# VH-VL binders against s5sc42, part 14

Target 1, 176 residues: s5sc42
Amino acid sequence: MTVDALSNADNQDLRDNFIANRFLSHEAKLLDQRRFTEWLDLLDDEIRYIVPLRLMALDFDREVRADSFHINDGKVNLKVRAKRSSVSSGWGETPPSRTLRLVGSVMTDRIDQEGVLEVESAVIIYRQRAAIGQGDVLAFRRTDWLRIDGGTVKLLKRVALLTDASLATPNLAIFL

## First folded at step 4 (VH-VL)

Design s31 (framework fv_cixutumumab)
Fold by ESMFold2-Fast, scan of step 4:
Structure s31 (fold): chain C 176 residues (1-176), chain A 122 residues (1-122), chain B 108 residues (1-108)
Amino acid sequence: as target 1 above (176 residues)
Amino acid sequence: EVQLVQSGAEVKKPGSSVKVSCKASGGTFSSYTISWVRQAPGQGLEWMGGIIPILDIANYAQKFQGRVTITADKSTSTAYMELSSLRSEDTAVYYCAREYWFDSGDYYMDVWGKGTTVTVSS
Amino acid sequence: SSELTQDPAVSVALGQTVRITCQGDSLRSYYATWYQQKPGQAPILVIYGENNRPSGIPDRFSGSSSGNTASLTITGAQAEDEADYYCNSRDSSGDHLVFGGGTKLTVL
């Protein structure tokens, strides 16, 4: 790693990284506080929310399949999930889990598409179920595409790549 | 097990509206999605929209946005599809279908009504 | 819809294998579901989530997907398989459902 490589950021790069960090931090707070209506307002109408299926394979590149998913949702399905998550009985978690999201290792890059910012991050979610002394941890890398349009920032696409090859627990009843 | 019973055939004039009903019997209704699909004579299937009754969330195909309203009455386990400003091109068989959730967030339509014929003629 | 393209007709000899194909860019991202429709009847589900069969659907029906293409395969076609077959998936936005134009299968 050279100093030149670490210090080649211009003013736009610094601003983009600041915008991305504030957006993701605000989102994490909304999800931890179960403010799902406000969270949905952060999502573009064209949102794609993707959790790929990670299969165990000899070649790491083959572990992640582009054509297979745990989740592949648009805005309508995310509204349905949010409504289910808001119900305190039935619908998976009863009572709802308490969560803490830690979002870090944020890197940004503007892509060829005008007004779209690509964001990479690492996320840890600590989850504790009520009346149980044990908590669990979900860890993953995430790539986000933020649409910046007329001063408004919306999440256009999310790909959350789980570190585990299969998902038996957690059941993805929580947003990533 | 579960059956979807649709209302009877309708003959309507251009410019009027039609409201088709779909009643679920023999199982749970409110937590499933009810979709509406039409088929013009000799043509293919066309998705119009759907509703999740317990969540009161409706979703419409772009082509029908502004002309179609899909509603549900949980107390009678009945879904409705109302199509306004009828044209001769709206002559079709209208089906309701029940959808199940799949892990990827996709739905599939496993129970279908027998269809309601709507004829638009002057 | 033009978003999902199917050939309008295909034929297969009794006992042989036939492949019905559905193409569209959204199939790179979403599962295809397949419905069978016989004249004067409502459609019935034959394959969902790429390659799952509902109870009552024979083992000779299977689904597959590669790139922008989804396929319904019938191995050892029987006379009762003669019908129209429709693929169904999400559109590019992921929020709406779209049907292919349908394929009329004739069993010779």
Scores: ipSAE 0.006, ipTM 0.524, lowest interface PAE 10.5, mean pLDDT 79

Design s32 (framework fv_cixutumumab)
Fold by ESMFold2-Fast, scan of step 4:
Structure s32 (fold): chain C 176 residues (1-176), chain A 123 residues (1-123), chain B 108 residues (1-108)
Amino acid sequence: as target 1 above (176 residues)
Amino acid sequence: EVQLVQSGAEVKKPGSSVKVSCKASGGTFSSYTISWVRQAPGQGLEWMGGIIPILDIANYAQKFQGRVTITADKSTSTAYMELSSLRSEDTAVYYCARVSWYEDLGYYYMDVWGKGTTVTVSS
Amino acid sequence: SSELTQDPAVSVALGQTVRITCQGDSLRSYYATWYQQKPGQAPILVIYGENNRPSGIPDRFSGSSSGNTASLTITGAQAEDEADYYCNSRDSSGDHLVFGGGTKLTVL
């Protein structure tokens, strides 16, 4: 790669990347701290939250089916999931599991839609159940669209592509 | 690591009650739900109910509602399952199991099982 | 009728792949867990969630789900895999756990 290819950024590009990094870092902290009401306030009323189905192909390639989803939620469904995640559904282990989100490899591009910033990132979520000692790791790339309207930034759309092959179970209650 | 130790085999008469114990060792008793699962000879597994010891909340399968009582004593790290009005059909091995769950994923699984307590109901 | 349905028996030749299935409407909303039980022994957890293995469970065991069906796959079956396999999930209310009827696997 050339230096110009790696550094062809104007002041607006630098600002956009800074805004995106801070927004995603703040969001990760809210989710890890289970501050779901504040997290919902980061979401645009027109939010689309999509986790596509990814299947292993016969030749060991993974394929993504655009018309099949683990999750395909709007704001109403996300509010329902958030309430479900914040309260006990009757019985189970207490205290709740701990999470840690690592967000990196953030890249930004402006698109033809006015006031919308496209953001790519790589995310790892570590979850640990109390007293068992084993944890789960979810790793994925995601693309976000941030609506910047005056002084306000909202998440307009999210697509999270899981790194490992997965099969659909509708209504997974995982925030990615 | 956690182990679940169950009380010994019981022989009971029809119409009586049985109380089976499940003692957790390893110090994590209050962090888990304890489930009770039975298996009649040559038959499959059947979930009876469970308890969250820290909350003193028990939940029962519809089939056993009114006949089963699940309790826990946090001071001894012991869960109990009491089944009343015993019938010959209640002859089974009764297991306790530790239930782990994730809020994020909405699923439950039983990762540590007791060795089972045989209850025989006969005249 | 039962909430979760399994075929009562299946057989597989040594070294071959076998799939054990579990069907029920609750599986559209909740993952199945899978337990292995050998005669005279307590059940052992082999898959939880969609496709998570506890430590000590061989990588030949895998889980999958699609719609109202969950599957346990054993690739390269071994003699020691001969056992009864049970699926387990939440019922439609989400408040109770229910087991499938179990599948007896015979390794030929």
Scores: ipSAE 0.000, ipTM 0.451, lowest interface PAE 15.6, mean pLDDT 78

Design s33 (framework fv_cixutumumab)
Fold by ESMFold2-Fast, scan of step 4:
Structure s33 (fold): chain C 176 residues (1-176), chain A 122 residues (1-122), chain B 108 residues (1-108)
Amino acid sequence: as target 1 above (176 residues)
Amino acid sequence: EVQLVQSGAEVKKPGSSVKVSCKASGGTFSSYTISWVRQAPGQGLEWMGGIIPILDIANYAQKFQGRVTITADKSTSTAYMELSSLRSEDTAVYYCARDLGWFDELYYMDVWGKGTTVTVSS
Amino acid sequence: SSELTQDPAVSVALGQTVRITCQGDSLRSYYATWYQQKPGQAPILVIYGENNRPSGIPDRFSGSSSGNTASLTITGAQAEDEADYYCNSRDSSGDHLVFGGGTKLTVL
C-alpha cells in the first residue's frame, strides 16, 4: 500500500471512523456488563442480526445445516434472547457468562444507501461459563451497517462470521 | 399433557371489540408461549401474534398492529386476545396454540385450542 | 400475495407419493413447520424443524428444504391423509410468523 492510500482521507472519513469506533466500543461495554435494555436501544427497529455458519457458504449439505444453527433475528427476537439471559426459565440453570470484548481492526466505508455506514471489525470475546472454571475465546470478523439519521446512530444490520470452522462451544448463547 | 380451553362464540357489532380467552391446563403456563391464529370462512390460517408470559413480551403481525392486544395472566394460566374496531372481515374462527419455538429457538405450535367463532354483523 | 406461496390444490393416487411445496425467500434462513387440517377441526402439527415428527405422526410424512423451497412428502398416501396442509415459517424480518395459503390434498 502507498502512504497516499493510507493517509489520503477527508474529514468525513475521519469522522466516520471515529463514530464507528466509539459506537462499537460503547456497545461492547454494555454487552460485557449485561446491560441489555440499554444495548437494545442502540438497535434500529429494522435491525437484522445474522450469525451464519462459516461452512454453509462452502458446503451445500443439508444435514450439516440441520445439526448446526445460524441466527437471523430482528428486534423482537433479540429482545427475547436478551431477557432469557437475565430471567430464569427454570431452576438450576447456569449463571450468566462473564465476558470481555475486544473490538479492533475497524475500517469504515459509506455505501450507496443514503445515511448508512459500513463497518468492518475483528472481535475477540473472552468468556467464562463456569463460576470457577477457565474461560474460552471466541473470535470472528464482523460487518456492521450503522444508520446515521441526523444526530442519531443505530445498528441497522450485523453479520458476524466465526473464524473457526466449528463453534468454540456446542451452543452459542452470547451476543456477537 | 397441556390442554387449551377457549371461551365461547361471540357475536359483535362493527366498531366494537372482542376479547377471547385461552386457559391452559396440565403444565407450567410460563414454560411456553401462546400464539393466536385466525381463519376466516373458507380461507387459510393467519398468524395474529403471540405472547411470552414469563417475559411479558407480546409480538403482533404487522396487519394487526394497533388493533390487537395479547395479554396473559400467569396466576390463572390464561392468555387473552383482544381485537378492536371490528369489521365484517374479522368474522373468523380464532385459535390459540402453544408455541415452544421462542424458548428453544424453533417455532412450532404443538397444542391447539378448539377455536372460538367470532361473527361481526349488524 | 403472502410471503409463503403454496399451490391451492394437489391430487395423489392411493398408495402413491405426493410432494407439497412451500416457497418464499425466508425459507433460506428458517425451517418450515407443517400443519394438517381437516374440515371443522383445529390444525395438527405434522412436521417441525425441517424433518421432525411429533409422536403419533406416521413415518410416511417427511420434510425437506432446499434454497427458498420447503417440501412435505407423503410416501404411500392413505385415504385419511386427505386434508388441507399449511406451511408456516418466520417472515423476512424474523420477528413474525407467516402461513402459506394452504394446499388441499385429494386422495384419488
Scores: ipSAE 0.012, ipTM 0.587, lowest interface PAE 8.7, mean pLDDT 81

Design s34 (framework fv_cixutumumab)
Fold by ESMFold2-Fast, scan of step 4:
Structure s34 (fold): chain C 176 residues (1-176), chain A 123 residues (1-123), chain B 108 residues (1-108)
Amino acid sequence: as target 1 above (176 residues)
Amino acid sequence: EVQLVQSGAEVKKPGSSVKVSCKASGGTFSSYTISWVRQAPGQGLEWMGGIIPILDIANYAQKFQGRVTITADKSTSTAYMELSSLRSEDTAVYYCARDYSWFEGLDYYMDVWGKGTTVTVSS
Amino acid sequence: SSELTQDPAVSVALGQTVRITCQGDSLRSYYATWYQQKPGQAPILVIYGENNRPSGIPDRFSGSSSGNTASLTITGAQAEDEADYYCNSRDSSGDHLVFGGGTKLTVL
């Protein structure tokens, strides 16, 4: 890798990376604190939230293709999941999981259309469920598309790619 | 075993509103969603929206946002669809259906349908 | 013209195989569900989740999908299968349901 290859960034690239890091860090805190109503406000009305079982390809337009999914949700499904997670009996975990999210290796790419920023990251979630007393770790790579419209940043699309070991879990009880 | 019983035919004037009911009998009302689908004479099926009664979450097709309101009364196991600002183009048969589309999974379907409510918009 | 496209009509001879197709970009992400409707009646669920049959639906009905296309196949068509068939799936957002325009099947 050359110094030129690693240092060839303009001020807009630096600003984009800063915005992405701040957005994802803020989101992680909301999810860890179970502030789901505030988290839903970060999501674009056209949000697509995808956790594939197998990733086939990204289209020319950068759309994900997959054989099957753990999750393939729009905003209504995410509202349902959030409401279910907030109900103490009958739906969701009882008691709920305690989590800590670490988001790193953040890289941004200039948009294919004006106002959209592509963000790649690596994520670790530490999760402890009171029922089992033991903590576990979920690790994955994630691609996000952030819509930046004037003074507002919204999550437009998310694709989370789980490892083969994690793919053995058919249902996910937490947001990625 | 569950059945959906819809209210009777309606004749409405342009500019008015219509409210159609759908009463579920048998099964647990709160364990599923109720969707509303209409069909104009000689035309195809058109999804209008649905409601998850236990969560009080309603969802509407883009075409009907602002004109349609879907509600549910859990105590009577009844869902309602109200359509406002009626035009002659709203003349159709309106169906309610039990819908499993909004829970987790990739199997999206409506397995039990009401018999339909005819709404005619005329002067 | 809508998100899901169906041919308006198809014919099949008694006892022969017919394939009804549904096309749309959302079918790359979501399976199609199929409904049968006879004149004056409410729709009946025939196939869901690509190729699952509800109780009471004959095994001559099957579903398949590839890319942006979903298909309903009737192997050994019977006179009682004459009806309109609608495909149904989620739109590209995943938040709304959309129907195809319907295919009128005539059994000759």
Scores: ipSAE 0.024, ipTM 0.660, lowest interface PAE 7.0, mean pLDDT 82

Design s35 (framework fv_cixutumumab)
Fold by ESMFold2-Fast, scan of step 4:
Parts: sequence; C-alpha cells; structure tokens
Structure s35 (fold): chain C 176 residues (1-176), chain A 123 residues (1-123), chain B 108 residues (1-108)
Amino acid sequence: as target 1 above (176 residues)
Amino acid sequence: EVQLVQSGAEVKKPGSSVKVSCKASGGTFSSYTISWVRQAPGQGLEWMGGIIPILDIANYAQKFQGRVTITADKSTSTAYMELSSLRSEDTAVYYCARGLWEYSSDTYYMDVWGKGTTVTVSS
Amino acid sequence: SSELTQDPAVSVALGQTVRITCQGDSLRSYYATWYQQKPGQAPILVIYGENNRPSGIPDRFSGSSSGNTASLTITGAQAEDEADYYCNSRDSSGDHLVFGGGTKLTVL
C-alpha cells in the first residue's frame, strides 16, 4: 500500500466516511435498544436486506453459494419482522434477546449510481437469548448502500455475510 | 411482477461460443440470484450455474466448469451466460430463472423463468 | 440425474390421486422443489420447501418428505395437470442444484 494511496483522501472522502460511521453507529444503538419504529425510518422504501447462506469451508468463495440467501427482504417484510420482534410471541414466556453491536473497519466508496455511497464494515453482535445464561456472538462482514438525497440518508441495500457456519436457525430474532 | 426477457435464438458452428442475455425488470435484480438451466431436445432440465449479482459471485455445475461463464451487469439489470467450445450436444433451450431462498425450510427455488433461448450448434 | 431419481412416466385416471416420487441421499438434508412443464413452455414452480404453494397453484398439489424420498401428490387429477414434473434440490455437497430426470404424467 503506498503513502499516496492512504493520504490522498479529499474532503468528499472524509465527509462520506464520517456520514457512514455516524449512520451505522446510530442504527446499532436503535437496534440494541429495540427502537424498531425509528430503525424502520432509516430504511429506504426500496430497501433490500440480504443475508446469503454460508457454509463451513476454508475458501471464502466456497462459503458463499450462488442461488442462495438466508434472507432476502424488502421493506414490507422488514416491518412485519420488526412488529413481531417488538411484542411478546404469546407462546411461552421467553424474554426478548439483549444485544450489543460493535461496528468497525468502515470503508466507503462512491459508485456510478448518483447519490449512492457503498459502505463496507465488520460487525460483531453479542446476544443473550434468555434472561439467564451465556450469550453468543455473531460476527459478519457487511456491505451497505446508502442513498444520500439532499438532507437525508437512507439505507438502500444491505448484504451481510455471516462468518459462522450457515446453520439453519429459525428466527434469529435480531436484525444484522 | 418480475419478468425475465431473454435474447433471441442463435445458430452457432462447433468450436465457437455463444452468449445469452437475460434482462430483469424493475429494481429487484441485485436482490436475487439468476440461475441458468438448459434443456436439450426431448431431455430433462439441467442446472448450469448461477450468480449473485450484488456480490458478483458465480457458481457452476461441475459438468460445465471451465467452459461456462455467468456474469451480471447491475447497471442494466442483465445477466449473461457464455458457453464456449460448443458441441452438437450443446443444442438446447437455455432458460434463465430468478432464484430465491425460503429461510424457514432452507429451500432454494426458482419462481420466475424466462421464455428460453434456443441455441443450435450445427455445421 | 444420478443424484435425484424419478420414474420416467406415471398415469392417473381423471379425478383420482397420483403421487410422483423423487429419491436421493441429499433429500435427507434438503427439501425438494417441484416444477411443472408443458410442451413448448418454460417450467412453472408448483411446490417449494416441502409443501409451500406459490400463488395461483391449486390446493390439490401438495408435497411431502420422508427419509431420502420427496413426493408430489395431486389429489383429484384434472386434464390440465398432464405435464412433465421435475424435482429439484441441492446435491450431496449442498453447493449445486440438481434436477431429477422428470416424470411424464398422463391423465387418462
């Protein structure tokens, strides 16, 4: 990597990275605090939320399958999931999951599509599914596309690649 | 309401290559996989491979490794399948299809299909 | 395909029940998806994820799975059900999709 490649960030690059970090940090806080109505307001009406299936493998390319996604949701489905997550299931007495999100390794790049910013990040979510017991950790790389339209920033698209084996777990009960 | 529109029929000589296109309608293109499935005259369906356009990751059936290439152009919502070193056995109808995953059942399925592109390999 | 095996042909009388089967070791781990194909037409999805029907598919179509076998059942077969039926699932590696050889259904 050259010094010039690392140091030739212009004002636009700095602004984009700042906006992306602030947006993702704010989103993480909303999700951890289960403020789902406010989280939905961050999503573009054209949002696509994709979690591809990953398998245990040594080669990263072999861990991601063509013709497969864990989740492929638009805004209507995300609203339904958010509503279900915000209320008790009425089935049994399992309390809601508690989460803590750490978002880092943020890199930004503008693409040919007007007003769209591509954002790569690494995310760790600590999750406790029961009132008592050990939590577990989800780790993944995430690519986001943010639509910047005048004074507003919306999440247009998200692709989250889980680093854990693609074990089918019905209802993770969290957003990535 | 998603539709897939494929390019027209092709007649090719043995040893040449063919590139078939599949244009998706609407902004859904980058949210799905596009699979390619062929069917030789009077024969069954055969999966060739697919692509996840958002990740630019393609996956191919073993039989076609080394001579099929699947690509996608997100700006035009178009997927392509290029098959090289054509043989008479490659004479078939080539379909593109939208791939989706159902989380609860862990099932991959193709819900929207193009009308097919006939490729004839003859001398 | 050698991975998924279907009988080449089956017949059913109008109004009767028919069951089309698909066998393969991968079906122990993955559900089958079923496609209907009529002459000169592209395939149409009829069942996915064991027993889910897309909008527009009649409720006389159902799916089931047991061990290494997946089945498509048509209850009260109609003339328009005459077609080729293909099962589809992942191969044993889970990395590729594979089709069964297809079953031609004749409605007598």
Scores: ipSAE 0.000, ipTM 0.487, lowest interface PAE 13.7, mean pLDDT 79

Design s36 (framework fv_cixutumumab)
Fold by ESMFold2-Fast, scan of step 4:
Structure s36 (fold): chain C 176 residues (1-176), chain A 125 residues (1-125), chain B 108 residues (1-108)
Amino acid sequence: as target 1 above (176 residues)
Amino acid sequence: EVQLVQSGAEVKKPGSSVKVSCKASGGTFSSYTISWVRQAPGQGLEWMGGIIPILDIANYAQKFQGRVTITADKSTSTAYMELSSLRSEDTAVYYCARDSGWLFGELSPYYMDVWGKGTTVTVSS
Amino acid sequence: SSELTQDPAVSVALGQTVRITCQGDSLRSYYATWYQQKPGQAPILVIYGENNRPSGIPDRFSGSSSGNTASLTITGAQAEDEADYYCNSRDSSGDHLVFGGGTKLTVL
């Protein structure tokens, strides 16, 4: 990358990156604080939320099927997942995890003129299951597509690739 | 063991609304999804929407957004489907069905293993 | 709507094998379910997931998936299998159900 390239396009690139960072930081705070109703309001009605299966061994003959995803949800199923965490009848995590999300290595690119901003990031989630006291860490690369329409920004699509897992982490009861 | 019993046939005028009921007996109601599916004469099946009674979350097919409302009364194990602004093309048999989806947030498809017998709704002047 | 495509009609001779197909991009991500419907009756579930049969469904019914296509196979077709068959799956959003247009099976 050259200084001339950064100088020539810097203003637009800085605005895009600033918008993306502010959006993702706000989202992380809502998720950490379990403010799911507000988090759902950040999602486009056409949201696609995808967590693919990352295989440990390379398989050249594998075709993509439903078994290749841990999660492939739209907005209603995300609402169900969020609500399930609040029901005391054995749904979701019991007790719920405490989390801290760090979002970094943010890169942005406008992929078309539909007002969609592509955002790549690296995410670390520190998670403590309340009753246990010991924490663990989830680390992954994430690609997000943000729809910017007028004055509003919505998450249109998310693909989270788990870095160190070949199967779903048990439950995946937290949002990535 | 679960049976779904639907309300009786209705004849409605254009522009009115209809509310069809679906009562579950003999098993689990609240933790499943109750779906509504219609079928116009000589036509195929069309999913309208569904509700998860225990969560009080309803979801609708895009075609019916704004015209259909699905509700549930957990105390009577009854789901309702109300369709407004009726036109002649709404003449159909309306089915309720129980499926296993939504609660688990999994990639499994919704499968409707228990169906009501259907309620005929005729829209005519 | 029309996200899942089925041929409107198919025929099979008694005792022979027939395959009914359902095609749509969402089938790459989601399994199809299959329903049988006879005139004047509510549909009944015959296959769910990829290839699971409910209790009471004969083992001549089986399901399969490959790419964007799901198939219902009936081996050794019987007269009583004459019916309309519908595939059902999630749409591309994952939030809604969609039906195929249905296939009318005639047993000759």
Scores: ipSAE 0.150, ipTM 0.667, lowest interface PAE 5.0, mean pLDDT 81

Design s37 (framework fv_cixutumumab)
Fold by ESMFold2-Fast, scan of step 4:
Structure s37 (fold): chain C 176 residues (1-176), chain A 125 residues (1-125), chain B 108 residues (1-108)
Amino acid sequence: as target 1 above (176 residues)
Amino acid sequence: EVQLVQSGAEVKKPGSSVKVSCKASGGTFSSYTISWVRQAPGQGLEWMGGIIPILDIANYAQKFQGRVTITADKSTSTAYMELSSLRSEDTAVYYCARDSGLWFGELSPYYMDVWGKGTTVTVSS
Amino acid sequence: SSELTQDPAVSVALGQTVRITCQGDSLRSYYATWYQQKPGQAPILVIYGENNRPSGIPDRFSGSSSGNTASLTITGAQAEDEADYYCNSRDSEGDHLVFGGGTKLTVL
């Protein structure tokens, strides 16, 4: 890469990246702290939240994408997920998973839809399911579309592409 | 066994509203989705919406948005469906049904394992 | 998002196998659920989650899916199987339920 390529950003590109980084960082903090009501307020009413299914071929060098999704939710389903994760089921009543999210490698592009930012990022989530025990790590690439309308920024669409084959189940206990 | 008991038949004038009740007995109410499905005479089934009582979250089919309101009273284990601005085309049998599937985390849609017997609503002048 | 499409009617001879088909774009992402309805009665659940049967549903009922198509198969149809059959799934957005138009099964 040349210096010109790395520095060839106008003021709008710099502002967009700043807005995206702060939005995603704030969101990560809300999710880690289980502040789901505030998190839902960050979501556009037309939000689409997608986690595609990834299949491993017998050939170890190939990955097969299916038409199926682990998650393909709108705002109502996300409200249900958020509310249920906050409510004890009685027999369970186990502590919720503790998480720490790191969001990095943030890149932004304007698209041909007015007021919408396309944002690519890399995310690592450390998750511990029990009070005593080993945590695990989820790592994935995520593409977000942020709607900027007036002075407000909302998450319009999210596609989280999981790379960990151990997550072959569609039942994810945490938001990505 | 869980049973869903619906309110009786109603005759309404165009432009009025109707509120149908669905009372659950003999099983779990609040942690399942209660859906409303209608069927006009000689026509197919049409989903109107549903509610998860414990979460107080309702979801409506696009066709009925603005005209339908689904609510639940956990203390009486009763769900309600209110349809406003009635037209002759709203003449139908209205069913409530308990969805035993999980709302989220499944590739499967909702599945309704227990159905009420239906409430006939006739809209005529 | 596409609606779910079913043929309006199908016939089968007593003891023979019949397949009722449901087609729509959302079936690529979500399994179909099947309901049986007899005249004057509420629907009953016969198949959910592609090929699961509730307690009390005879083993002659089975489900399958491929691409944008879901099928309900009745192996060895009986007279009491004569009814309307509806497929049900999520719309393409995943937020709403949609029913197929229904298939009237006549057992000859």
Scores: ipSAE 0.012, ipTM 0.607, lowest interface PAE 8.8, mean pLDDT 80

Design s38 (framework fv_cixutumumab)
Fold by ESMFold2-Fast, scan of step 4:
Structure s38 (fold): chain C 176 residues (1-176), chain A 125 residues (1-125), chain B 108 residues (1-108)
Amino acid sequence: as target 1 above (176 residues)
Amino acid sequence: EVQLVQSGAEVKKPGSSVKVSCKASGGTFSSYTISWVRQAPGQGLEWMGGIIPILDIANYAQKFQGRVTITADKSTSTAYMELSSLRSEDTAVYYCARDSGLWFGELSPYYMDVWGKGTTVTVSS
Amino acid sequence: SSELTQDPAVSVALGQTVRITCQGDSLRSYYATWYQQKPGQAPILVIYGENNRPSGIPDRFSGSSSGNTASLTITGAQAEDEADYYCNSRDSDSDHLVFGGGTKLTVL
């Protein structure tokens, strides 16, 4: 890697990366604190929230199936999931998981769509389902598209690629 | 078992609104999704939207967004579909149907196991 | 887009096997549900998930799926099977359900 390649950042790139980091960090805090109404307000009305399935075996020559999903939701389905998660009686996890999200390796790029910022990140979620139990870790790479419009920033699209093949079919009772 | 009883046929003028009711009897109402499906004469089935009464969340097909409102009254086990700004092309039989669960767009199968008999809505001047 | 495509009509001789197909991108991710509709009546559920029959549906009805295609098979068609058949699935681009255009089955 050359110094010139690493230093090809203008003021717009720096600003975009700062905005993306602040947005994703704020979102992580809302999700960890189960503040779902506020989290839903971060989402564009046209949001697409996608978690593709992964093949059980590691196959270096095979693409992830884009048309096979754990989750493929718009805002209404995300509202449904959030409401179900908020009620202990017969819906979602009982009791709810405790989580801590770490978001890093944030890279940004402007794309051809007006006002849209593409954001790549790596995420680790520590999740504990019981007061005294074994926690587990979800690790994944995530691509987000943020719509910046008239001073507001909304999440327009999310694709989260799970790295743990054992999670291909289990219930994901938390937002990624 | 569960039955869905719909309101009677209606004749409406262009530009008016119609509100069709769907009353559930003999089973659980609130913990299911209630969908609305229409069928124009000689045409196929078209999903308009649905509601999950227990969560008070409604969802509408893009074609009808802004013109359709789906509501539910849990105390009377009744769902309603109101369609505004009626056009002649809205002439159809409108069905309500009970969907298998509390979800939209999940990997779990969707199916409508109980259907109302339909309400004919005719839009003419 | 997640349009579901069905042939508008198909015919089968009494006692023979017929396959009604439904094609669309959403079927790569979600199973089709099948409904039977006779003139002047509400639709009736005949297959849900890939190949499950509700109570009261004859075992001559079965479902299958592969890639972007789902099929409803009637083995040993009877006169009372003459009807319109609709596939239904979840739209891959929205939180909505989508129906196929329907297939009119004529039993000869």
Scores: ipSAE 0.293, ipTM 0.722, lowest interface PAE 4.2, mean pLDDT 83

